# VHH binders against Salicylate/benzoate carboxyl methyltransferase (BSMT1): the designs that were tried, part 36

Target 1, 379 residues: Salicylate/benzoate carboxyl methyltransferase (BSMT1), of Arabidopsis thaliana (Mouse-ear cress) (q6xmi3)
Amino acid sequence: MDPRFINTIPSLRYDDDKCDDEYAFVKALCMSGGDGANSYSANSRLQKKVLSMAKPVLVRNTEEMMMNLDFPTYIKVAELGCSSGQNSFLAIFEIINTINVLCQHVNKNSPEIDCCLNDLPENDFNTTFKFVPFFNKELMITNKSSCFVYGAPGSFYSRLFSRNSLHLIHSSYALHWLSKVPEKLENNKGNLYITSSSPQSAYKAYLNQFQKDFTMFLRLRSEEIVSNGRMVLTFIGRNTLNDPLYRDCCHFWTLLSNSLRDLVFEGLVSESKLDAFNMPFYDPNVQELKEVIQKEGSFEINELESHGFDLGHYYEEDDFEAGRNEANGIRAVSEPMLIAHFGEEIIDTLFDKYAYHVTQHANCRNKTTVSLVVSLTKK
Below, E stands for the ipSAE of ESMFold2; O stands for the ipSAE of OpenDDE; V2 stands for 0.75 times the mean of E and O plus 0.25 times the DockQ between their complexes.

## First folded at step 11 (VHH; framework vhh_5c3l_4)

Design m3 (from k2 with R103K; at its last look DockQ between E and O 0.02; V2 from the best seeds 0.00; counts 0 for: pae E 22.0 > 2, placed apart)
Fold by ESMFold2, look of step 11:
Structure m3 (fold): chain B 379 residues (1-379), chain A 125 residues (1-125)
Amino acid sequence: as target 1 above (379 residues)
Amino acid sequence: QVQLQESGGGLVQPGGSLRLSCAASGFTFDDYAMSWVRQAPGKGLEVVSAISGSGGSTYYADSVKGRFTISRDNAKNTLYLQMNSLKPEDTAVYYCAKGPEYKTRWYQLGEFDYRGPGTQVTVSS
């Protein structure tokens, strides 16, 4: 499921006087605001950090794709799981800039570029589409270039594009969302996801669902991407290879579970509703990714990198401010699923409990995460 | 050129404390995240704790949270691990490891450019 957010302009650290002299698109990127600015700002910083981490892999694969395809005059790229976020334009910008710089370096004409933004049909594409003219004006100034932007609504667990039409696919922090909650989780009651106390059967259920989903994703994309086309994917992942229950970056689900248990204790949520609620989420390790890719067989792995980085605070925050900021961030990701399952009435109370639990859990203020970046070539 | 030298290991009873130090040279220390990695008998390497180049962000494995504290002194090019309430399960060789530069490269758990020779920590009655 799509992260719930409504935004027109990314949240930025406010020193925006430096943006006033630029074109409307650049100014729009520099403006901060909107409801929940702290939670949106924290999510925006994470997405930019993840994109910056994956940038060398994205640039290298974009360049190699152009060389291996012998500089085609037309390129179609897709951003899968784009949401309404401004960070999809940052990845698109990097791809276009890389192509243009490479073409200039080797004295080739730049191609026409189609950029397809994919998310579920419920996504607010119109907010993103309103930025397209401004984005293209900025591209013309900085790159002597423009691109065509299209929406491609649908699940990336289905066909999204015509056969042999895509040259480059990018997706960041989207493929950890499963197509559905795994079957056979009855032995994991009281947990929203895998924890150290979960049975091995819960891990196997989640892994099995991820294997099915990612295999289907690869097979479907293999029909849509040209031979020697490239794909760059970034996952929330884990680094531990030999402990299937250890999770480097999923303490947030444990804190959410604890918060829901508080509401059960207070009589605001039924125990049976809690026991029936599970996150459709999976954080693979490198071996699990390799096994799916190799078994499916359509793609060659170019790079597969694991990256750990700090999710710590960028500035001083007191305990309550830090708790509120994390609560807002997790709320943005989880609220639609929580409302659908538990109803709207408990959501404010739930995230008050969550914010409190952050202040009581010392390591939540100093958390790190693991990202997996994989780049693939279509055979 | 990169050199990392651990010290402060030894034999200690359960519930005791040790403080590990790691002297670093051959690189600009505060540009790099640092970590403590351990290898228990019969197990692979485990990242115990990590700290950003500035010291502003830290990571702890679940098995050591609340008992261990990582710190760094960038003026002395030294990394520390304060280990309290030690358990027999903490018995391992502890390595000081240099991670990637945070400003120009993302932090990676379980990866390092260099590690020291390690120091033995044994928690036994």
Scores: ipSAE 0.000, ipTM 0.109, lowest interface PAE 22.0, mean pLDDT 77
Fold by OpenDDE, look of step 11:
Structure m3 (fold): chain B 379 residues (1-379), chain A 125 residues (1-125)
Amino acid sequence: as target 1 above (379 residues)
Amino acid sequence: QVQLQESGGGLVQPGGSLRLSCAASGFTFDDYAMSWVRQAPGKGLEVVSAISGSGGSTYYADSVKGRFTISRDNAKNTLYLQMNSLKPEDTAVYYCAKGPEYKTRWYQLGEFDYRGPGTQVTVSS
């Protein structure tokens, strides 16, 4: 095992014994499973929208990949950070459709396709795999191609696939999650993420961790992807270049911080617990993303697009309902971590506070959050 | 320098309404819990209402619950107290008070390090 990977997300060494708090947190770095009201599956509308937005990039890169590879008879596709639910198949469906249409157009046989769905072992893969029959049925209607679906449990900050085995990687809204909470965040008190009141050291810590993680990601994927293979990656990012600490008042982590502070105010959460909690998250800007890719050097950037981040508040007639929907979305992606740290008892109250804050900021128009879509070709 | 200035007080009939405002300056307003405290003639200081820095949490004394509403506009550095259904017992000098940083600790009722000069509220027939 390459010692370089030792410091990556500790392989869930099932070591039974040392339930180190740190390990518990890492294990909790998954989305809410199941199909309940608070599940990721039920609360992933935003992610679906984002996929729709990235579709043109995905289609174009899929076509170009097929052409550059001279229409191989076999394609292996990976969805990294697939979470749980039907959204896991959306990108794959588009990829397969694109391939089939292209092959038909040029009078080539469609390839057999292996589709690998990747997430942490703690992810609710069972919920996702329940959709496979439906997925296959839909494919049969549109395509003659055989697609086989597999699970690939593990961190995408580790090796997941054999060398030169992958042709196309898609990842949406996953890579902004870091392998761990950055170190040296002791001075970021009262905030679970970067805010304007955070010290510069907090920003640097997060950036460093992001650079480390994403560099590792690129290196690992470069070993797994064939030459001229492609990646289409979508990040939560930010549009600010001048002030790295600035997040708008409606930033989802800012709102969550405010919500937690309210609980501290009420005596439901201790200050010490709040201070000890930081999100393993980073929202890079375009420049930061480019720099990491260029520095690593294994991939060429084909396209990099920035899109406005709309949580859909504008379409809901009821501000309260909009607030609740947003709260549910954020809950679905953060609840396991929050429960691990703060306990289950405060979670409902916490997200009631969150919903309230969302509603209070419904008129905020200057959002710093964007979706970054990047397409890469392996050199 | 921390400055707090109350306004909106006055004479009102029983059952009437007043809206108090407090203009804050000299500190990061949204980082601090704020409160309204009052002192009636011959009585001690009483916490009327409190609000977290973000405004997501509020407290009301039992004597004013359902009648008074505390709010804040952090963009304007202003604290408000809407007082409805006023009673003669509400007659007091009302003070805007700066509480502790709400992000760092739980709020202790009545805790403040600064207060304004106060505004007189008189409820009388």
Scores: ipSAE 0.490, ipTM 0.816, lowest interface PAE 1.1, mean pLDDT 88
ESMFold2 (binder alone), look of step 11: mean pLDDT 83; pTM 0.856

Design m4 (from k2 with T104N; at its last read DockQ between E and O 0.88; V2 from the best seeds 0.00; counts 0 for: pae E 2.6 > 2)
Fold by OpenDDE, fold request of step 13:
Structure m4 (fold): chain B 379 residues (1-379), chain A 125 residues (1-125)
Amino acid sequence: as target 1 above (379 residues)
Amino acid sequence: QVQLQESGGGLVQPGGSLRLSCAASGFTFDDYAMSWVRQAPGKGLEVVSAISGSGGSTYYADSVKGRFTISRDNAKNTLYLQMNSLKPEDTAVYYCAKGPEYRNRWYQLGEFDYRGPGTQVTVSS
């Protein structure tokens, strides 16, 4: 845990009884920092896989952008929600490579490239920036080019860049995180997210918050991106259209909820704490995503693809290993929030339970979770 | 309506084994913790074992710890109790009992909502 995070969080004397300051919770929306075993950087294999899946879309949009902008001499690229570690550069690398290859093919000079890495101020940017020399070295070797890397600390639900300054935005597995826990979440007790047993009101609350947040995102980006600029965004989404409450038995938040319930069962977590905890997360389906984009109106949808989602199976791994991998992945993205609410003492046990549940559901079929890749053009 | 039906009881010699089953219906089985409770002749109800809805956590009374194993198959809506190394003191009517969705150590207080008709377990030489 970045000691600085501990020190800057005013000792919210969590008086046990007072409604956890929504603000404190939002501050904990960062991924696990550092390079330790539980860090995001160490447990981001999924990000590589997701990028591989999105790469064709990214390449196409990068090329089209360059052509539509008549091969500008300067390009500014932003990675939104970059988290920490080497994986923050994966998409940027592909973008730069694509640009260079394209320019070579058409016998044009490659542009100078500014790369802006965005995440919350609480993000471990230091870990990320330590990789910049290595990243540049690889670029030089591969493309005989370099880029300038900058940090852009702040919520991507706020203004981050000057007007008409960005050409290409990439964001992967970030925008499904909401700016806050939805309001009016009533009667979703015992679950930290939507389940089949959740009330319809819970779904509506989450959807509304998503719509609000993503609309804001689009509006903000529309101010920052030049005409004919592009965004390539990857969401954790769902493939269900008819039943908005349905999540498969292996849904990662369902498993986490079950794990927490286990801890409640054991008396390690209070019922009240569990009832008070909800994830600031939403997994939209294709229709919901389209609707928000169309309604906002600043962008044209170029492509929208759905891909399979797997958190734990990277290789011919046994079920146990897969369970641990998934647990580690989920831990890396959720641990700060969980610690903030439940305390550090239960975290290891919690994710042991999580891993156990994953393994118990190794035969889970018909997963509802998908990766949604959308490409947008600024009008 | 909640229905619980125990099976698998019977007569067994000391040191023997039995496996109890409980078929559940009328509720979302995997959402609820379950327990086995027993009542010996002339004694009150005793929680023998409990298991969380997902099956990730279990409880055992000290009297049966190391000998009994509670498990569940949520796909089959079935609760199990494997009883090994049975003792005469284990003689009782065993009941499957429905617990809450989630509560802190509810099994210590015997806070179950519903129980089945029970199955007789007799351990005798």
Scores: ipSAE 0.879, ipTM 0.965, lowest interface PAE 0.5, mean pLDDT 90
Fold by ESMFold2, fold request of step 13:
Structure m4 (fold): chain B 379 residues (1-379), chain A 125 residues (1-125)
Amino acid sequence: as target 1 above (379 residues)
Amino acid sequence: QVQLQESGGGLVQPGGSLRLSCAASGFTFDDYAMSWVRQAPGKGLEVVSAISGSGGSTYYADSVKGRFTISRDNAKNTLYLQMNSLKPEDTAVYYCAKGPEYRNRWYQLGEFDYRGPGTQVTVSS
């Protein structure tokens, strides 16, 4: 048994009927922890690219937060959905560097900084904590400073911190994960997510669940973040406004569905198991984000940006190698859920099929993805 | 109004090759598994080969393994069967057949939603 795989923990198999799908599902959303190529290496490259895209917004909001709070002597920051390993520190490092550079530039003393790393309790925080001495060594070299690092286990759809304690929150590529599969998904069997053949009711169910989850997230964070504190959030998103079934970045789930359908064809996955599997995922557009934020009311929007970029450009790989690398990336984010639902034995074969389909769909490999970056100030 | 139209049949000598094509319309081609079935004189239908909607998985009857290759071009809504090293026992009417979106090993049951009118393949010296 690998302790990184939450589906091997017996408590995940038995709970209250009304809690079964919700809590097991949230636990399955936890990214695989530990050390290994398909657990954090492929995920790491994507996270680094996403951070680079969001860095100007993060830096600006960190600077403005410090100035508007009049250079406090103590700052508490949080990384929500931090996963495991080195990448847990990328945004935190940028935040601390920004604070120290700003303080030096305006002749203010740098604050003491608490850095809280949040993920589900099943996350491998121990691997992350082993990097703390290295992280602080790099801070001492680059900034002549250090910070205090804490774990904050729990769902970000629940309270995580004491009231009015946080100054800055960062979360990247975590909030598109829903707390549960939407209720009332009718006539969407065999589609892991929204596709062009999905009924309008499937889109509405997914949007409804996202609206509930993101509203709850905002309400909870509003209790924890100080007035004039800030959040910087990055989503996988979409640009399409007039066709709710079209997805700029849904190719990942379509290729996974095709791969699962191939395994059903071969008799390795049952038809009923495929019919019952849906991704707890939603890729909002700008208007949908604005509407939830404005309706919830606790935060003012500072920036809301939509970015298209070509994720495949950094690999410089042949078609076969590019297919394996995309498969490893999707495996890293989806494997715990797939094992929990389909079992471990089919996973290698599944991602061999996925890699093949990436090769056969070269047009999808060159498609730009859409990311939404939003920065918020607590009123 | 599913439409399947086979072509490419004919008379060939033993050891020869043929490529069958099937033009499909009236449904979302890439959503559905497809198969080739054949009927030899005086015999029932035999599933020769099948392919998943994506093209990622294939099946071949033991009698044709290594000699026949099924493929599909989802951009052209076309199913193919490349038949090499043909034998007199391959003589049959070959039908293009539409299968389900996905079902466990459905092709072993000889089931299909629709088939075309067929094309005659005759292997004779």
Scores: ipSAE 0.654, ipTM 0.903, lowest interface PAE 1.2, mean pLDDT 82
ESMFold2, look of step 11: ipSAE 0.555; ipTM 0.879
ESMFold2 (binder alone), look of step 11: mean pLDDT 86; pTM 0.880
OpenDDE, look of step 11: ipSAE 0.844; ipTM 0.951
ESMFold2, look of step 12: ipSAE 0.185; ipTM 0.686
ESMFold2 (binder alone), look of step 12: mean pLDDT 85; pTM 0.872
OpenDDE, look of step 12: ipSAE 0.561; ipTM 0.843
ESMFold2, fold request of step 13: ipSAE 0.410, 0.196; ipTM 0.810, 0.724
ESMFold2 (binder alone), fold request of step 13: mean pLDDT 83, 84, 83; pTM 0.853, 0.864, 0.855
OpenDDE, fold request of step 13: ipSAE 0.876, 0.866; ipTM 0.965, 0.961
ESMFold2, look of step 13: ipSAE 0.210; ipTM 0.707
ESMFold2 (binder alone), look of step 13: mean pLDDT 83; pTM 0.858
OpenDDE, look of step 13: ipSAE 0.812; ipTM 0.933
ESMFold2, look of step 14: ipSAE 0.000; ipTM 0.402
ESMFold2 (binder alone), look of step 14: mean pLDDT 84; pTM 0.865
OpenDDE, look of step 14: ipSAE 0.827; ipTM 0.944
ESMFold2, look of step 16: ipSAE 0.000; ipTM 0.115
ESMFold2 (binder alone), look of step 16: mean pLDDT 84; pTM 0.867
OpenDDE, look of step 16: ipSAE 0.677; ipTM 0.885
ESMFold2, last read: ipSAE 0.462, 0.322, 0.453; ipTM 0.840, 0.768, 0.825
ESMFold2 (binder alone), last read: mean pLDDT 84, 83, 84; pTM 0.855, 0.854, 0.857
OpenDDE, last read: ipSAE 0.872, 0.869, 0.783; ipTM 0.962, 0.962, 0.928

Design m5 (from k2 with D30E; at its last look DockQ between E and O 0.65; V2 from the best seeds 0.00; counts 0 for: pae E 6.1 > 2)
Fold by ESMFold2, look of step 11:
Parts: structure tokens; sequence; C-alpha cells
Structure m5 (fold): chain B 379 residues (1-379), chain A 125 residues (1-125)
């Protein structure tokens, strides 16, 4: 199964009889949205924080795109790796609002806007599509506009759109997922990802796969974006340039590895199953991003920023509840891959172990992670 | 080089308690499952208890369940065995042992890579 597949939030169902659901949807479009104590609300809060951090870059590039294209009367925008639910619309709303404000300021008519929501075919697009009428109703009230929403199922490591059809691409926290597990990881047994005990060959295998995947991504998008069109991309990344085995943000995979090793110790997971499981993930640094972009050659870098960022976990009291909440969050992201590889029987026990390990490593709950924001113009 | 050094043994009355410690160096301690192995006079080696590298899972031989508690402090590279309600049958040299790999199942820890020189525990009335 695809590591980017995210189960739908059960409470986000379209229903005429549910006034509460309508108001919850409207509140989810607000940057200060819900604070509920559950994994789905915690994931929504994280995505809002990530967008807020990237918002200045997104707004600036949206404005510059409109100006450099001389205010086209039609634009096509894509959200790549949109997942499911309300958060698919956060970046789209900011883009549309920026365009409308800019057009009013310079006395231009707002364009018609196509918004294409991309994820893998297995994604629950239907849950997101049920929110489209509410989203457009809110746009009409707040912006006197509407947009056309389409699904674009497919891997962003393949062609997704016709040539020269897109004006703006946004993608957040999706491109760190690799197309496949790196080849030649023979000496990294027992680890889900790169750790301080990993050989340099494991780091190089992950880096090579990322270089290949991101190069392919850029090449494919360059065929689809108009000249002077733009992309804004946000990665989980790292700041440490001198130690390729140090990971600012990826303690989660280390704790998950430890939890799986506990289950091997207990005889619940086989050694061979553990050794065969690796995360198709890479957290680049700034120089690695620059190198791929410059070598591929189709795009000019506008901004490339590194930001310290809290992944949404700080708990002063009740370590048990804090550990459970983080376990639920990581489970939501990783469970489909874990079930596909290990089967469903061990998953509850695995995340009980994970929650315990979070309580034993309090510093990991409070670490500042690193996010990289890059904006590009198609040459 | 891998080094393991036990301490905390001694003479104790039946019903008493001892806490064994094992200082570890020369390897990434938290990556490896560890065990306590003992050899009573005139007997072979017996795995007493074992603990996973992270400390999240433990094993105890039936003869010591409920009386002994294994633990580890990965920040101090130290393995512990709290021994309560000691019996004369617990008299043995106790060894700290490192497993061959961090993913080693507990029932394989009789095949350890390294052990310390041991510490004598004598329970005598």
Amino acid sequence: as target 1 above (379 residues)
Amino acid sequence: QVQLQESGGGLVQPGGSLRLSCAASGFTFEDYAMSWVRQAPGKGLEVVSAISGSGGSTYYADSVKGRFTISRDNAKNTLYLQMNSLKPEDTAVYYCAKGPEYRTRWYQLGEFDYRGPGTQVTVSS
C-alpha cells in the first residue's frame, strides 16, 4: 500500500441533517481551527501550522505569478498530495484570496480558476468532493468568487496534466515520500530509516533515490507548467549539513524501529519481516535541494527557506496521554504500510510500545523539527 | 573493545535483597538486548533474565519470576538486576551478557557474544 494514503476523518461527512458538520467545515477553513483531543484534529492542526509557516512564500509567489503572466483571465492550480478532507482546501483558499485581493488592488477582473486536487487513486477523494459545495459557498460570501474543483488521481512521479496547462503548483509535506524503498540497503537491517548506527552506504542509497525521484518530479512538472508558472513546495527536512546520519525530525522512525524490535524480542514479529521493512522517506537539506534543482535545469529558485517547526506535540502534564496522542498521529501516517507488511494483528501492540517509548524520551516530544520551503519559476 | 563489568554481589541471608549492576562500554548499548546469566556450583549456565535494547520487553526464568526485576539505564550504559526474596538456590556467579544483535529474540540469549567476569552472589544461613 501507498505510504501517502490517509484514511478519511469520519466526522467530515456531508449531511443536510448535520448543522454541526457544516459549521465544523467552515471552522476548519480558519487558521485557528479545532483543538479536539484526537488524532484527526491533531493532524489538521499540524497541516495548518505548516501552511501558516509557508504562507508568506505562497502569497508572494501567487502575486508574482499573476503579475508576470499579465493577469490571465483563466488559471489552473494544482495541489499535489492533497490527501483527504478539509485540509485539501487550505492552500487553495489562500491562493484564491491572494489573487482576488491583488486583482481588486490593480483594478483587474478575477480569473476563472481550476483547482486540481492530486493524490494516489486509492485516496478518498469522495470525502473531499463532498466539501466542494460548502467551500464554494464560503468563497462566494468572502471573496465574491468560486472555483472549479477536479480530482487528478495518480503518482506525482508520473505525468498528471496536459502540457503547458498549469500556472501554479503547491505541495506540502508530500515530496519526502520516495517512489520506492532505496535499493542496496543490505547493511541497514533492523532500522526503518537512517540512524546514527547506519552505514554511510545507507545514507547514499536514500540520497540517490531522492535525487532520482525529485529530478523526475521536476522534469515531469516542467512539461505541465506554463513558462513563468510557479511551484511552492514544502518538505520535512534537516539543517545538519556535516553529519549525514543525524536527523533533526525523524525520531519517530527510530522509536517505531525500537517498538518493532521489542515485538521481535517477544516473538510477535519475525526477524526477517523486520529486516525487510524500510521507510520510503527522505528528509533533504537545503544544499541537496539546490543541487537537484540546478542540475535538472528547468526551474529558477525564487526562495529556499529553512524553518524550525514544532510538529504539534508539547505536553507539560500526563505523559501517558501525550504518548498515546503522538502514537495515534504516527499510526495514522504509517499504519497502511505496516499492515501491508506485518499484518493487522500486531498493530495495536506495536503502537502501545510506541506510546510507552514516547514517554521515556520526553525530549523527542519537544524537539523542533525542520521544514524547507522552496519556490520555483518555470523557465 | 566490548567491556562488561558486574558489581553488587556479596553474601546475604535467605529472604534478603541485592542489586546487581553491569557497566557496559565499547558498543552502542541501547542497540543490544542484554541478559543476566548465572552458574550455580556444580551446575551449567542458566539464563536468569533478559531485556530488549530499548527496555520495552523483558523475560524471566520461572525460578525467579516475581522476585527479580531486570532494568537498564541507556543514558548511563548500565544494566541492573534487582533480586528480592533470595533463596540458597540463587547462590551463583552472575554474569552480564550482551546479545549478538539488537533484534535477538529473548530465547536466543543463551548464545551471547560477550559476558563479564561475573559477580558472586551467596545466599547462606
Scores: ipSAE 0.140, ipTM 0.676, lowest interface PAE 6.1, mean pLDDT 80
Fold by OpenDDE, look of step 11:
Structure m5 (fold): chain B 379 residues (1-379), chain A 125 residues (1-125)
Amino acid sequence: as target 1 above (379 residues)
Amino acid sequence: QVQLQESGGGLVQPGGSLRLSCAASGFTFEDYAMSWVRQAPGKGLEVVSAISGSGGSTYYADSVKGRFTISRDNAKNTLYLQMNSLKPEDTAVYYCAKGPEYRTRWYQLGEFDYRGPGTQVTVSS
């Protein structure tokens, strides 16, 4: 047993006894399941949009991969952090289509494709797998090739696949979630994430955790991906380079913090609970992302794009509705964690506050949040 | 150094309106709940209204509910109190007060770290 793996993410030893609050939190790092109004599947429009933005990068890298690998007869693709719902298949669909079109153009046979959908074991895989028949039907209409869908439950900060078994990895809006809450955040009072009022130490803590996690991710994937295999990864990032603490007034975690503060003000949430809550999240900038990749050294950066981030000023005529939609989106990705820490009783009120704050900031034009799309080639 | 300065007070007839303003400096304004407190002659300090740092939550004393509106502009570091339907009983020195961050039910406790010099509001026929 390679001692290097010992100090990594403590194997969730299901030790029954002390549900250490920390472990409960990690277990709660999943999106809202099901198909209800508050589910991720129902509130993932932004994610869909992001996938659309990343499509050109995905297509190019898929084509290049196929060419570089001399049109293999078998391809294994992994979707890391697939969450739940139909969006889990969007990237896969594009990948398969791209492969088929390319193969046709060059008069090659399309490969058989294994598709592995990865997320934490607590993820609602059932909701996702219910879409498999539909997915297959759509593929049959467009393609002659068979795709086989599998689940890969586990953290992408652990080994998920056999050595040199993967050809293409796609991950969208997943890797900005950290393996754990950074340590030494005691001075980040009243904020669940980095704000301009946070101490520099908070930023450093988050950055360090991100570097650690993403480095681990790259190392793990380097073992699993074949030479010349590709990764297309999309992060929530930030466009600020000079002030690492700065987040715009409409930053989703800032708004959530404000909402929680309101509840503290109202006596619905204790100050101590708020102070104890930090998001296992980091939004890197381009430089930080590059540095980690370069330092780890297993991958070459093919493309790195930054795209504007709009949480949903959907042209909806009504600012209030827009606010609610955004609130629902954030709820879908954060509710399990919030419930685990604050309880279920305050959640509706919390996101009503959130919606209110979104509406109050509808005119915010200087957003710091961006989508970072990076494509990597295994050296 | 924390500074608070109230303005907008004056003499008004019963049923009239006033708008108080408080200019804040020397601290991150948005991080702190703010309140208006008043002291009538011969009476103690009374919390009139409070507002959370973000402005998403407000509190009003029963005596002013429906008549007074507290608001804040964090970009301008300014706290406001719109006072409508003023009554003689509203006559007091009104103070802008800084809360001790975001403590639970701070407005009920009437705790504040700093208070401005106050502005006189007189409601008289």
Scores: ipSAE 0.697, ipTM 0.895, lowest interface PAE 0.6, mean pLDDT 88
ESMFold2 (binder alone), look of step 11: mean pLDDT 84; pTM 0.867

